VH-VL binders against Iron-sulfur cluster assembly protein CyaY (cyaY). Designs and how they scored, part 6

Target 1, 110 residues: Iron-sulfur cluster assembly protein CyaY (cyaY), of Azotobacter vinelandii (c1dj52)
Amino acid sequence: MSLTEARFHELIDDLQQNVEDVFEDSDLDVDLENSAGVLSVRFENGSQLILSRQEPLRQLWLAARSGGFHFDYDEAGGRWICDASGDSLGELLARVTLEQIGEELEFPEL

## First folded at step 25 (VH-VL)

Design c46 (from b35 with heavy chain Y54F)
Fold by ESMFold2, last read:
Order: structure tokens, then C-alpha cells, then sequence
Structure c46 (fold): chain C 110 residues (1-110), chain A 121 residues (1-121), chain B 107 residues (1-107)
């Protein structure tokens, strides 16, 4: 059963704010843009992370250098889970950040 | 407007090499999560993925072709290349260049018209 | 390698008909399927990605469905311009592979 549209957008807004907070609290020089429900993180080397919402399936999509990842919300565990691998969003974000800029960054709430 | 134009096709003998080029405009490999790739279609047959490359120098190959084919790009010229070595009759095909972007889940949304490679004695 | 098997290979239908083309994957590929249309002498055109999302500019008479191993492309009201060959493609794992194609002719 899918989430309600309102609940879905609340969950995405919350995770995007968390991601922004992690980068803002870091010493990293990144450009953050959140527009039309899409969060873009641009690193100093020019590479990006893009977090977008896919309303029809109630999914979060992460675009990174290594590819596109699609997440469903696991209500019982309170986390976004990759449909292909079972990794949490926090695990994937940490991995792709390390791959793209060589920095160890944690997303413990995700 | 997004355009892709392939060139470098022709008739070659088996065992020879050929380099294909794809000049593209309306997007840049240097500024976003964008990629370009090659798909081929043998006469009267379906589509076969060859290789693609993303914004960074991350390359992905059809394993059956990886030993003979090399994908590369020149960001300053907005150009994609395919180096094809040790060509065989089965490599005869139209070779399409196509764009990949995050907005459509990294699938091939804009295609060139293709360039024809014929490997024949 | 993941094999994609399309059915039928050939389809003849009239303008206004509802038609369906199926694609079966040799293993679970979740929703990682795309559909392309190719008209004679032209490059393919992306129609559907992630099983059911319409590419920008594609008419809404096209729809996609399925997950796991079985996928369907549906045209709800066939138009003369829909005469083409249709391909499914999986992108769950390398190598990315296409179905053999379904040639759709308008009666």
C-alpha cells in the first residue's frame, strides 16, 4: 500500500532538510539548491548529487556519478530503502559522497 | 535544441579498425549528471547496447565487446568516440549515438541518425 | 546476461484499437524496463522508463505496466503514426539488453 500524497511530501521534505543540514554543518564547500522539490548538491569538483521525488510511485530518486537509485519508504524501519540493493538512503549517500569527493560524511538519520 | 551527429562509418575489411565520432550540442558533459553512449543495430535485427560514459570518466561496456571496443570523449569539443578494433562481420550495423540524463533515469532520450559500418571482404 | 523476450513478434491492428505488447525478463528486474519506438529508417524514440513513466512529449495513449519479470506496453487508441517496431530494454544490470522487437502494422 502506498503512502498518502501529503505524507509522502512531508517525508521527502524532511529528508531533504536533513541532507542540507549535514552538508551545511560540514566544512565542505558545496552549492545547495532546493527548487521545485528537487535538491541539488554540487561539489567543488563540479560533480553533483540530485535528490528528486517521484510522486506516482511515492519514491525518492538519487542521481549520482555512479547511477540512479530508487528508494521506497519502509514505515516499520523509518528509513528509505533502495529497491535494488536494500541499502538505506544514508548508506548510499555516504558511499556516493566518498566516491565523488573523497570525504567521509555520515547521514545517521537516513 | 539537443542534437547528436555520428560520423566515421564506412566499409572495412575484417580485422581492421575504425573510429566513430559523435558531435553533440544543446548539452554538455562537463556540467551535470549527463552521459552519452553507443547503441548498434545490425541489418534487419534489433538493438544492442555497446557502451556509455557519464559526466565523470565512468565507462560501461557490453562485456562481449569490451576487449575490442573503447569509448572515450573530449569535453572541450562535445565529442564522443568509439574505437573499434579487430572488426568482424557481426559488427556490421548502424551505430547510433544517444544522450543519457538523470531526468529520465539515465536512459537514451535523444538519438543521432546513426552511421553505418560494414565489415566485408 | 538478462534476456528480454517480446510477444508477439508481429501485430496487425486497426486505427482506434487497443493493443498490448508484452516483454518477459529471464530474472527479476524490479521495475528497470524501458520501451522504445522505432519507425523505418529512423532512430529509436524513448517512450517509457522505469516500467510506467512517460517520457516528455509522448502521448498519453501510451502506458506501461508490470514489475518483476512481466511487463506490458499498451496503446489505448491506435493512431496511424503508431506504425513502428517497439523494443523493451532492461537496465537492471549490465549488459543492458533489448527485446527482439514487435513490429506493429496498421490494417
Amino acid sequence: as target 1 above (110 residues)
Amino acid sequence: QVTLVESGGGVVQPGRSLRLSCAFSGFSLSTSVVGVGWIRQAPGKGLEWVAHIFYEDDKYYNPALKSRFTISRDNSKNTLYLQMNSLRAEDTAVYFCARITWQNDFLFDYWGQGTTVTVSS
Amino acid sequence: DIQMTQSPSFLSASVGDRVSITCKASQDIKRYVAWYQQKPGKAPKLLIYYASFLQSGVPDRFSGSGSGTDFTLTISSLQPEDFATYYCQQYYSTPWTFGQGTKLEIK
Scores: ipSAE 0.619, ipTM 0.876, lowest interface PAE 1.6, mean pLDDT 91
Fold by OpenDDE, fold request of step 26:
Structure c46 (fold): chain C 110 residues (1-110), chain A 121 residues (1-121), chain B 107 residues (1-107)
Amino acid sequence: as target 1 above (110 residues)
Amino acid sequence: QVTLVESGGGVVQPGRSLRLSCAFSGFSLSTSVVGVGWIRQAPGKGLEWVAHIFYEDDKYYNPALKSRFTISRDNSKNTLYLQMNSLRAEDTAVYFCARITWQNDFLFDYWGQGTTVTVSS
Amino acid sequence: DIQMTQSPSFLSASVGDRVSITCKASQDIKRYVAWYQQKPGKAPKLLIYYASFLQSGVPDRFSGSGSGTDFTLTISSLQPEDFATYYCQQYYSTPWTFGQGTKLEIK
C-alpha cells in the first residue's frame, strides 16, 4: 500500500527532526534550516546537505557533494531505503557527512 | 539570472591543444550541491558528456577523454575551463558549458550557446 | 557503460497529435533518466528529470514515465514549437550517456 499524503508528511517531518537532533547533539558547527519540506545542513566549510520532501513519488531526496540520493519508505522495516543502492538513509547520511567534513556521525534511527 | 558563455573554440590541426573557457554568473558553487560541466556534440550527432566539476574541485570525467582533457575552474573569475590536448578529428564538436544543480536532481539545467571546435589537417 | 537506445530515430506528426518517444536502458537504472529538447543551432533544454519530474517552466503537455529499463517521453498535444530533436539521458552511473536522439518533424 502506498503512503497517504498525511502519513508521508508525518514521516518526513519525523526524519528531518531526527536529522536535526543528531546534528544539534553533535559537536559539529552546522547551520540548520528547515522550510517547506526542505532541510538544509550547512557545514563550517560551506558545503551542504539538503533533504527534501518529494511528494509526487512519496520520496525523500538527499543532495550531497557526491550526488543525489532517493529514498523510499519501507513500512516493514521502518526505514528509508535508497532506490539505487539499497542503503538506509542513516548509512548514506553518515557516509556523505564523513566525505564532506571528515567527521564520523551516526544516524541510528534512520 | 543564470548565464553561461563559452569561448575559445576554433580550427586546429590534429595533435594540437586548445583551451575552452566558460564564464558563468547568477549562481555559486560554494554550496557543494551545484556544479558546472562540459557536454559536446559532433556535427549532426548526439550529445556526449565530457566532464563536470563540483565544490572543492571534485572532478568527474568521461573515461574515454580523461587522458587528454582536463577540467578546471578559477573561482576568482567564475570561469570553467577545458584543456584539450592531443586533439583528434573526432573531437570536432560544439562544446557546451552547463550548470548542474540539486534542484533538478543534479542535471544540466542551464546551458551556454556553445563554442565550436574543429580539428582538421 | 550504460547504453540508451532511443526510438524512433525519426517521427512525423501533426499539430495536436499525441506522440511518444521511448528509451531503453541496457540495464536497470531505476528512474535516473532525463529528457532534453534541442532545436537547430541551440543548446539542449532540460524537460524531465528522474523519469517523470517536469522541469520548471516546461509546459505540462510534456510528461515522462517509466522505471527500470523502459522510459517514455509523451507530448499530449503537439504544438508548433515542439518540433525538435529529443534526447534521453541516464545518470544512474558514470559515464552519463545519452540516447541517439529522436527528430520530431512536422507531417
Scores: ipSAE 0.881, ipTM 0.949, lowest interface PAE 0.6, mean pLDDT 95
Fold by ESMFold2, fold request of step 26:
Structure c46 (fold): chain C 110 residues (1-110), chain A 121 residues (1-121), chain B 107 residues (1-107)
Amino acid sequence: as target 1 above (110 residues)
Amino acid sequence: QVTLVESGGGVVQPGRSLRLSCAFSGFSLSTSVVGVGWIRQAPGKGLEWVAHIFYEDDKYYNPALKSRFTISRDNSKNTLYLQMNSLRAEDTAVYFCARITWQNDFLFDYWGQGTTVTVSS
Amino acid sequence: DIQMTQSPSFLSASVGDRVSITCKASQDIKRYVAWYQQKPGKAPKLLIYYASFLQSGVPDRFSGSGSGTDFTLTISSLQPEDFATYYCQQYYSTPWTFGQGTKLEIK
């Protein structure tokens, strides 16, 4: 069933905070900005991750060097799942972070 | 405020080379989630993606053109280039420069007016 | 490569009409379709992305729908400025490919 508007925004707020916490707890020097519901992560090498919300479809969108990724929330599994690949958000974040800066980070709650 | 202006088109014989330029303003290739690329349109025909490039020199090509076409940029001048070698009659087209950004799901949101390449003996 | 086939190739309509243009992909591309409008002598203009999202500054009489292989662009009440050629584009996988275009003309 479709997420309510309030639950959707709560889930996005929670995942964005989780992503910020992972980077803040890391040894990495990154520039984190959350503005108007969009989280931007800028790495030392100038590359970037952007996590935004698309309310009409109740989706999370991730922009990375390798492209744009679109996630639906899987209520049964409690995970955000990429519509094209089936990867979880955590799997894809780990992959694009490794690709962009060569660092292994885990996002176990995502 | 975003603008893209193509130049360098002209008439050239088959087998020759030509370099196109695209001067852009209102944005820069300072981030991996902004890019710029080339789309072409043969006379009376539809659109064909040629190539695009991102901040970290990540280049993507139409496989049919990759052997003959090279995309590059000069970020200090906000300029994109397309080197076209071994030109063929089928390369006759208007070549558009266009911006790619994350905000529109990495699609071409701002376009120049194009520059015309004519390959004719 | 993923082939995009538009229908019809040519469409004649009157101001105020509701018109639809369809695009069929040669394989499942989920929602990864964009629509562009191009007027004679001008560059294309992005209208719709991700099958149904309206680009900023585009009038709400334009809408997109579909998923999988079948996609539709609809203009709910045709205006004089809407007579143009329309292209769909897939961006599910490279190379990005466009439909052959649909020319919408005045009856």
Scores: ipSAE 0.583, ipTM 0.870, lowest interface PAE 1.8, mean pLDDT 91
Fold by ESMFold2, last read:
Structure c46 (fold): chain C 110 residues (1-110), chain A 121 residues (1-121), chain B 107 residues (1-107)
Amino acid sequence: as target 1 above (110 residues)
Amino acid sequence: QVTLVESGGGVVQPGRSLRLSCAFSGFSLSTSVVGVGWIRQAPGKGLEWVAHIFYEDDKYYNPALKSRFTISRDNSKNTLYLQMNSLRAEDTAVYFCARITWQNDFLFDYWGQGTTVTVSS
Amino acid sequence: DIQMTQSPSFLSASVGDRVSITCKASQDIKRYVAWYQQKPGKAPKLLIYYASFLQSGVPDRFSGSGSGTDFTLTISSLQPEDFATYYCQQYYSTPWTFGQGTKLEIK
């Protein structure tokens, strides 16, 4: 059930693009930077979200104000799932965005 | 080059207060994903997490110490503080200042050499 | 609170030996364990995080393994500079807690 290296990177590229699209389509003033496979989302108040990839474990890692979250890809469900809480990536992103800037934003495909 | 230097330790009577300082360089508390904190070690004992602080008012405390200890910082001076009130003999320890960053899953990657607090009458 | 129990408390070994130190969590903590090395009179040094990732600058003779409740730090071939006290730490939930330590001494 382990992902191939190529599929892993494709899935991470796709989710990072989806996150960028959601923020770009919003009315929020957000500075987006994607460099070396790491996506940084910087809000006006100076706080950040960082989405990075951990290839040895085939995981997505999210760094937020409230901590670090680690996601495995659930092939059957087609979603990234937090190893500690069972939340989807979309649920976590919505929660930490609300916590950090007070805005309600949805990530419906994550 | 990351450095952290603690100061403000000393000998004090029970019930008194002390404020510890940690001067750091090579990084700053300008983002929510970099932090600094305090870890202590009683003589001959293991390590105990005290508190840490990130961007703005993101402060986290050991619940056993939260009522007596306050963490704070001055980002313009790259300085972390620990205000310790109502000190007890059990607070006798070496207090280390350490850095936290997202890159190491928010673990303590750089440490100072510590400052010693002794609480005795 | 999550308790971390290290075994053994003391370990005597020779240069070149392979040694293992174990840490047992009081509940499932997934992979949220770190390992630190501390030499006398010095600050701790981070070795391993997330059960098995080596911190930058840590020699490859150090490795970490485990998940759930049982975790192991292994040193594949002891060097003179490895004689120290080793601590595990959980960071699955607050308060973050450390094991009591394992002192590794020269046999």
Scores: ipSAE 0.557, ipTM 0.865, lowest interface PAE 2.1, mean pLDDT 90
Fold by ESMFold2, fold request of step 26:
Structure c46 (fold): chain C 110 residues (1-110), chain A 121 residues (1-121), chain B 107 residues (1-107)
Amino acid sequence: as target 1 above (110 residues)
Amino acid sequence: QVTLVESGGGVVQPGRSLRLSCAFSGFSLSTSVVGVGWIRQAPGKGLEWVAHIFYEDDKYYNPALKSRFTISRDNSKNTLYLQMNSLRAEDTAVYFCARITWQNDFLFDYWGQGTTVTVSS
Amino acid sequence: DIQMTQSPSFLSASVGDRVSITCKASQDIKRYVAWYQQKPGKAPKLLIYYASFLQSGVPDRFSGSGSGTDFTLTISSLQPEDFATYYCQQYYSTPWTFGQGTKLEIK
């Protein structure tokens, strides 16, 4: 079942706020920018995470050093799930953050 | 304006080496989500991915070429390199330099016009 | 390695025709396919990514579809500038590989 346009954007807004909160609550020195619905997380070492929304497919896209990841929303589980690997968004964010800056962060709501 | 210009092609004997260069402008490789790479095309043939590199030296190679080809960059000069060793006749191709960006799902969105490598006696 | 097989190898058509080019992957690659156009003496140009997303600046008469192993590039009404060679590319798994190409010629 596909999401309505309004529901999709609400879900993306919520996940982006959650990601911002996790990094804000951390001791990490990161630069957060949310512009035109795209969240950019820039680490001190110059690497980035970028969370963007792809409305035609109702997907969240994550760009990281290791590549691009594409997530569908699982309404029953209340999570975003990677189409290629089956990982949740929280699992993927934790993994790419560890890979890029060596820090162990958790995203328990994702 | 995004621009990529390849150079360093030429005629060379089998077993020799060449280094290709790609000077690029109109964008910066200052982040991990923008990169550049090499794709080649043998005469009358299709496209073959060679290698690509991101800002922090995250390098990816076609396994068939990795033993002989090395990708690198000089951050201070906005220049990408391809070192090609132990050249063979089948390496004869036009070599294209191309940009990779997160906005296009890490695919090659801007290409140079290529430099020709001919490996023959 | 994942093989990408294009069909047909050659296609002859007239201005105004609707044409389709297919690409078959040797394994399930989800939606991880791109399409490129290459004119003689020129570098390739990205047309489509993630099976169906149109690259900026590409006319909307181009479209892509498919998932899994079977993918299609469609041009809804051929223009004179569309006669070129077209390549699909998978980017599901390294090494990234291209189809052998489809040459679209004027009839």
Scores: ipSAE 0.610, ipTM 0.875, lowest interface PAE 1.7, mean pLDDT 91

Design c46 (from b35 with heavy chain Y54F)
Fold by OpenDDE, last read:
Structure c46 (fold): chain C 110 residues (1-110), chain A 121 residues (1-121), chain B 107 residues (1-107)
Amino acid sequence: as target 1 above (110 residues)
Amino acid sequence: QVTLVESGGGVVQPGRSLRLSCAFSGFSLSTSVVGVGWIRQAPGKGLEWVAHIFYEDDKYYNPALKSRFTISRDNSKNTLYLQMNSLRAEDTAVYFCARITWQNDFLFDYWGQGTTVTVSS
Amino acid sequence: DIQMTQSPSFLSASVGDRVSITCKASQDIKRYVAWYQQKPGKAPKLLIYYASFLQSGVPDRFSGSGSGTDFTLTISSLQPEDFATYYCQQYYSTPWTFGQGTKLEIK
């Protein structure tokens, strides 16, 4: 059974807010922009992360320097899981952040 | 508007080297969500991925070609290159360059018209 | 490497027909499949990405479906300009690989 549109949007909003909070609470120099379900994170070195909602499949997509990742919401675990790797969104965000700017961040809510 | 134009193709003997160029416009590689790559097509055959490159010179190769082919770019010239060494008859193909972007799930959305490479004795 | 087995290799149809092209992956590749159209002497054109997402500018008579190992490209009502060669591609893992192609000809 799939998420309702309303629930999906709520989850995406909470997710993107959480990501924003993590970066804002860090000492990193980042430029954050959120518009129409697309959260853009631009680092000082010019690299970026893009988290976009994909309503047709009720997915969250992450675009990073190393490629694209697609996440489904696991209601039982209350987390977003990558369809290819099985990793959580938090794990992948931490990994790509480290790869792109050499900084260690944790996303404990994801 | 996005455009890509390949050049450098020609007829060469086996064992020789050739460098292809791809001049692109309408976009830049200054971000981590855009890239460019090479795809080739032998006469009357299907498509084969060769290599592509992303932000900060992140390079990805077809393992079958990695030892002989090198992808590179010159951002100041908005040009992609493919250095091909130790050419073989089976390298005969049309070589396309194409753009990769996050908007289309990192697939090739804009293509050049290709440049022909013929390896023959 | 992941193999993409495309079928049929050749297909004859008429304008207005509904046609389907299938692609079978050698392993589970989730939805990491794209479809391209290529006409003689031209570069391939992206039609579908992530199995079912229609590329901008592509007519909605084209559609993609499937997940796991079996994927399908469907043209609901063939138009004269649709006669071409079609390719599936997986981008689940490198090296990216293509199906051998399906040539759609006029009956």
Scores: ipSAE 0.877, ipTM 0.947, lowest interface PAE 0.6, mean pLDDT 95
Fold by OpenDDE, fold request of step 26:
Structure c46 (fold): chain C 110 residues (1-110), chain A 121 residues (1-121), chain B 107 residues (1-107)
Amino acid sequence: as target 1 above (110 residues)
Amino acid sequence: QVTLVESGGGVVQPGRSLRLSCAFSGFSLSTSVVGVGWIRQAPGKGLEWVAHIFYEDDKYYNPALKSRFTISRDNSKNTLYLQMNSLRAEDTAVYFCARITWQNDFLFDYWGQGTTVTVSS
Amino acid sequence: DIQMTQSPSFLSASVGDRVSITCKASQDIKRYVAWYQQKPGKAPKLLIYYASFLQSGVPDRFSGSGSGTDFTLTISSLQPEDFATYYCQQYYSTPWTFGQGTKLEIK
């Protein structure tokens, strides 16, 4: 079953809000910008993460210093899974955050 | 407006070295999830990825060329370089520099017009 | 390394024709494929990314499809300015590799 546009948008909004909350609740110095389906996270060292809504394929894309990642929503598991690696969005976010700023951060809801 | 302009091409003998430059404008490697890379095209042939760099120091190479080619950048000059050592006849090609950006899934969306390198005895 | 086998190498067609170019990957690369157009003496131009996403400014007569190992670039109605050489590219893993190219000529 394919996600409806409304359900997809809801999932993306919740996802981006969750990511934003995790960074806001952390002690990290980050600049957050969330607009028009694009969440930008800029760290103190100038590096950034970009989470963008991709409607044509009902995907979430993550742009990091190490490259781009594409996630499909798994209804059964309730998680976003990378099409290439099979990793969850939470796992990838934790990994790229560690790589870019050397800080450990968990995204338990993702 | 994004622009890239290659220079430094010429005719050299095998075994010699050459350094190419790519001056770019309209974007910065330090402020966005972007990169710049080199792609070459031998006469009448297809495209071959050479190397690219993300941000300030993340360098990625074609394994076939890594031992002889070095990619670098000067952010203060918005210039990308390609140092080519131990040149061979098969390195003869037009060398393009191109931008990589997250907006196009990290593909080459803007290209220069290329600079020609000819390696011959 | 991942090989991209492009077909055909040469294609003759007329204005208004529907044409398709195929690229076959040596392994499953999901949707990590791009398509470029190149005219003589010019730099390549990005047309499609992630198999089916149309690059900004590219006419919608261009489309991309496929996943896994088989990918296709389609021009629904060929225009005079579309006669050029086309290349596929995989960016699933390094080194990034290109197809051999398809030269689209006027019949």
Scores: ipSAE 0.879, ipTM 0.948, lowest interface PAE 0.6, mean pLDDT 95
Fold by OpenDDE, last read:
Structure c46 (fold): chain C 110 residues (1-110), chain A 121 residues (1-121), chain B 107 residues (1-107)
Amino acid sequence: as target 1 above (110 residues)
Amino acid sequence: QVTLVESGGGVVQPGRSLRLSCAFSGFSLSTSVVGVGWIRQAPGKGLEWVAHIFYEDDKYYNPALKSRFTISRDNSKNTLYLQMNSLRAEDTAVYFCARITWQNDFLFDYWGQGTTVTVSS
Amino acid sequence: DIQMTQSPSFLSASVGDRVSITCKASQDIKRYVAWYQQKPGKAPKLLIYYASFLQSGVPDRFSGSGSGTDFTLTISSLQPEDFATYYCQQYYSTPWTFGQGTKLEIK
């Protein structure tokens, strides 16, 4: 928890904006909702991804059909890393997207 | 208001089958990252996870019970089921139905009152 | 399977006391630990998730700490309604497993 609150919020905002941009730039039919630090991605098949800001531990949480994932920001690498698997947020988002809708999508900045 | 109500418990002989039901309201499995599952508690003992469902048909089982227990749901009735086959004495327990949601890291936040299953000769 | 060893199994305390219950995991489970409270004849109630996050509606006299293998539930000032049985749970991997419980009784 070396991140300041301001820096953490900035990183989360950038992260969620990046995720939104990736989905908006895709040809996928998705419903995006971002409110109070929670980004919800709803696919046409009804499944969801939820990215939520968790301030107490300065983490980003991802809720997917396959479960919940918790990410810490790696300042040195400039990426969010899952505490359990060591995977990057981009890798995990790509994986869960593929699992939930069968579409390949890359998140190169994550 | 989230509510869960279990039913179907009773006294059965070993080897028999029993189906439990859980009627829930205040949430839907198809509209959010939400699940519903079963947790049991033998008399005077601790808690044991049985199984849960995410969304509509994503089922997860305790490996020790998977061969005999089947979890299912009827969305039109907002009802969760637990089909228990080849029941054993060690299956005697209170069976709780509970909701799982992303908001508390996929843990059981709302529980029913439980239904009692007694397996005895 | 991951084992959760809870201690003590029985604890006697007085109102106003600071009480701690511990849970040890058989392997590193990061922070994937929850705590529940259960009163006789009632369903468990979620208190803490992800080791230290307080469930909504739970009094802040309850707190959780720990990471890796050792976890602690603390009640800063015991209230009459806090006498119950407490359980830890890991959800790092399936099957989800619980500690054997700690019965907290009035001294």
Scores: ipSAE 0.882, ipTM 0.948, lowest interface PAE 0.6, mean pLDDT 95
Fold by OpenDDE, look of step 25:
Structure c46 (fold): chain C 110 residues (1-110), chain A 121 residues (1-121), chain B 107 residues (1-107)
Amino acid sequence: as target 1 above (110 residues)
Amino acid sequence: QVTLVESGGGVVQPGRSLRLSCAFSGFSLSTSVVGVGWIRQAPGKGLEWVAHIFYEDDKYYNPALKSRFTISRDNSKNTLYLQMNSLRAEDTAVYFCARITWQNDFLFDYWGQGTTVTVSS
Amino acid sequence: DIQMTQSPSFLSASVGDRVSITCKASQDIKRYVAWYQQKPGKAPKLLIYYASFLQSGVPDRFSGSGSGTDFTLTISSLQPEDFATYYCQQYYSTPWTFGQGTKLEIK
């Protein structure tokens, strides 16, 4: 079974809001921009994360300094899972955030 | 307008060194989602990935070439370099520089015209 | 290293023909495949990324399909400007590797 367009959009909206909340609740100085399904997170050091919805495949794509990651939604687990590594989006976001700015953040339920 | 222009190619003897340059414009490497890299093509052959670099000097190499090739950049000059040492005949190729961007899933979307390197005795 | 076995090496076709080029990966690489077009004396041009996404500006007569190990580039109706050499690439893991290429010639 594949996600409906409406469900996919809802999940992406919730995902991006969750990510925004995590950064906003942190003590990090970040610039957040969300437009046209693309959430951009810019850190003080100039590096950034980009979370973009990919409608055709019902995927969430993450662009980080170390490269791109592609996530499918796992209905059973309620998480976004990287198609290559099997890691959750939360795990990847935590990892790339640590790599890019040396800060540890947790991204629950992702 | 995105442009990349390679230079520095020429004819060299085996064992010698050569440094290629790639002057680029129309984009900045000041972000973590844009990079530049080198791809080479031996005469009449296919494509071979050499190396690429992202923001903050994150460098990625073809393991087969890492010991002899060094990729670097000068942000103030918007220039990418490829230092090639201990050159071999099999290094003879057209060397392309190209941009990597997140919009294309971190693939090479804009390429230079290439610069030719010929290694021969 | 991941090998990309591309076929055929040479393909002759006529304008208007439907043509397909295939690449087989030595392991499961999900959808991490790109396709390039290269004309003589020119740099490669990105056509497809992530197996099926059409690069901006590329005509929609080009399409990509596949996942896992088998991938296909299809030109639905060959145009005169499409005669060139095509390459597949995997970027699932480094080193990035390319297929041997397919030279598409006019019949």
Scores: ipSAE 0.861, ipTM 0.944, lowest interface PAE 0.6, mean pLDDT 95
Fold by ESMFold2, last read:
Parts: C-alpha cells; sequence; structure tokens
Structure c46 (fold): chain C 110 residues (1-110), chain A 121 residues (1-121), chain B 107 residues (1-107)
C-alpha cells in the first residue's frame, strides 16, 4: 500500500527541511534553494545536489554528480531507502557530499 | 530551445583518427547535473552508447571504446568533442550527440540529427 | 554487461490497434529502463524513463510498465505517426545498453 499524497508531501517537506538544517548549521559555503518542491544544494565548486519528489511512485529522487538515486519510504523503519542499493538517504547524502566537496557531514535523522 | 548539431564526420581509412564536434545551445554544462554524450548507430543496426561528460570533466565511457575514444568539451563554446583514434571498419556509424539531465533521470532527452563516419579503404 | 532482448523484432499492425512490445533484461535492473522511438533517417526520441514515466510532449497513448527483468511498452490506440522502430535501454549499470529494436510497420 502506498502513502497518501498528503503524507508523502509532508514526509518530503520534512526531509528537505532536515537537509537544509544540516547544511545551514555547517561551516560550508552553500547556496540552498527550495522552489516548487525541489531542493537544490549548490556548493562553492559549482557542483550540486537536487532533491525532488516523484508523486506517481511516492519516491524521493536525489540527483548528484555521481548519478540519480531513487528512494522509497520505509514506514516500519521511518527512513527513506534507495531502491538499488538499500542505503538510507542519510548514508547516501553523506557519501555524495564527501565525493563532491571532500567534506564529512552526517545526516543522522535520514 | 535545446538544440544539438554534430559535425566532423566523413570517410577515413582504418587506423586513422577523426574528431567529431557537437555545438549545443539552450543549456550549459555549468551545472553538475546536466551532461552531453555520444551515441552511435551502425548502418541497419541498433543504438550503442559511446560516452558522456558532465561539468568538471566527469567522463563515462563504453569500456569497449575507452582505449581509443576520448570525450571532451569546451564550455566557453558550448561544444562537445569526440576524439576517435585507431579507427576500424566497425566504427562506421551515424554518431549522435545528445543531452543528459537530472530531470529525465540522466537519460538522453534531446538529440542532434547525427554525423556520419565511414571507415573504409 | 546487461543484455536487453526485445520481442517481437517485427510487428505489423493497423491504425487504432493496441500494441505491446516487451523487453527482457539479463538480470534484475529494478525499474531502470527507458524506451525510445526512432523513425528512419532521424534521431531517437525518448518516450518513457524509469519504466513508466512519460517524457514531456509524448502522447498519453504511450505507457510503460514492469520491474525486475520484464518490461512492456504499450500503445493504446495506434496512430499513423507511431510506425517506427522502438528501443528499450537499461541504465542500471554501465555500460548502458539497448535492445536490438522492434520495427512497428503498418499492416
Amino acid sequence: as target 1 above (110 residues)
Amino acid sequence: QVTLVESGGGVVQPGRSLRLSCAFSGFSLSTSVVGVGWIRQAPGKGLEWVAHIFYEDDKYYNPALKSRFTISRDNSKNTLYLQMNSLRAEDTAVYFCARITWQNDFLFDYWGQGTTVTVSS
Amino acid sequence: DIQMTQSPSFLSASVGDRVSITCKASQDIKRYVAWYQQKPGKAPKLLIYYASFLQSGVPDRFSGSGSGTDFTLTISSLQPEDFATYYCQQYYSTPWTFGQGTKLEIK
């Protein structure tokens, strides 16, 4: 059974706010833009992360320099899980941030 | 409006080199989540991915071609290049330039009309 | 490398028909399949990505389905402009590979 549309958007809004908070609390020079439900994180070196929502499948999509990643929400675990790798969103965000800017950040709530 | 225009095709002998160009407009490689690449199609055959490139020279190659082909770009000219060395008859194909973007899950959404490479004596 | 096998290789149909083309992957590729349409002498056009997402500007008579190893492109009511060759592509892992194509011709 999939999430309702309302709950899906609430979960995405919550995760996007969490990601913004982690970057805002960091010492990193990043440009955060959240528009039309899409969160863009642009790093000083010009690379970026994009977190978008894909309603038909109730998925979160992450675009990074290394590729596109697709997450389903695991209600039992309360986490977003990558369909291909099984990584949590937090694990993948930490990995792609390290790959793109060489900085170690943690996303413990994701 | 997104456009891509390939050039540099022609007839060349086996063992020689050729450089293809693709002039693109309506987007830039100034963002890490937009790229451009090459796909080829031998006469009467299907499609084969050749290579693609993103911002900061993140390059991805078909392993069968990597030793002989080099992808590059000049962002100031919005131009993508394919350097093809040690050409073989099997490299005869139409070479398409195409855009990759995060919005379509990093798939080829806009294509040029192609340039023809013929490797023959 | 992941092999993509299309069926049928050739399909003859009439305007108004419902047609389906299948693509089978040599391993589990989740939903990482795209479909392209190509007319003779022209570049391919992206139709479907991630198994079922319709590319912008593509008519809704096109649809995609499947996951794992078996995927289907369906045209619900064939139009004259739909006679073309159709390719599936996997993008689960590099090298990205295409099916051999299905040529859809007018009966």
Scores: ipSAE 0.597, ipTM 0.877, lowest interface PAE 1.8, mean pLDDT 91

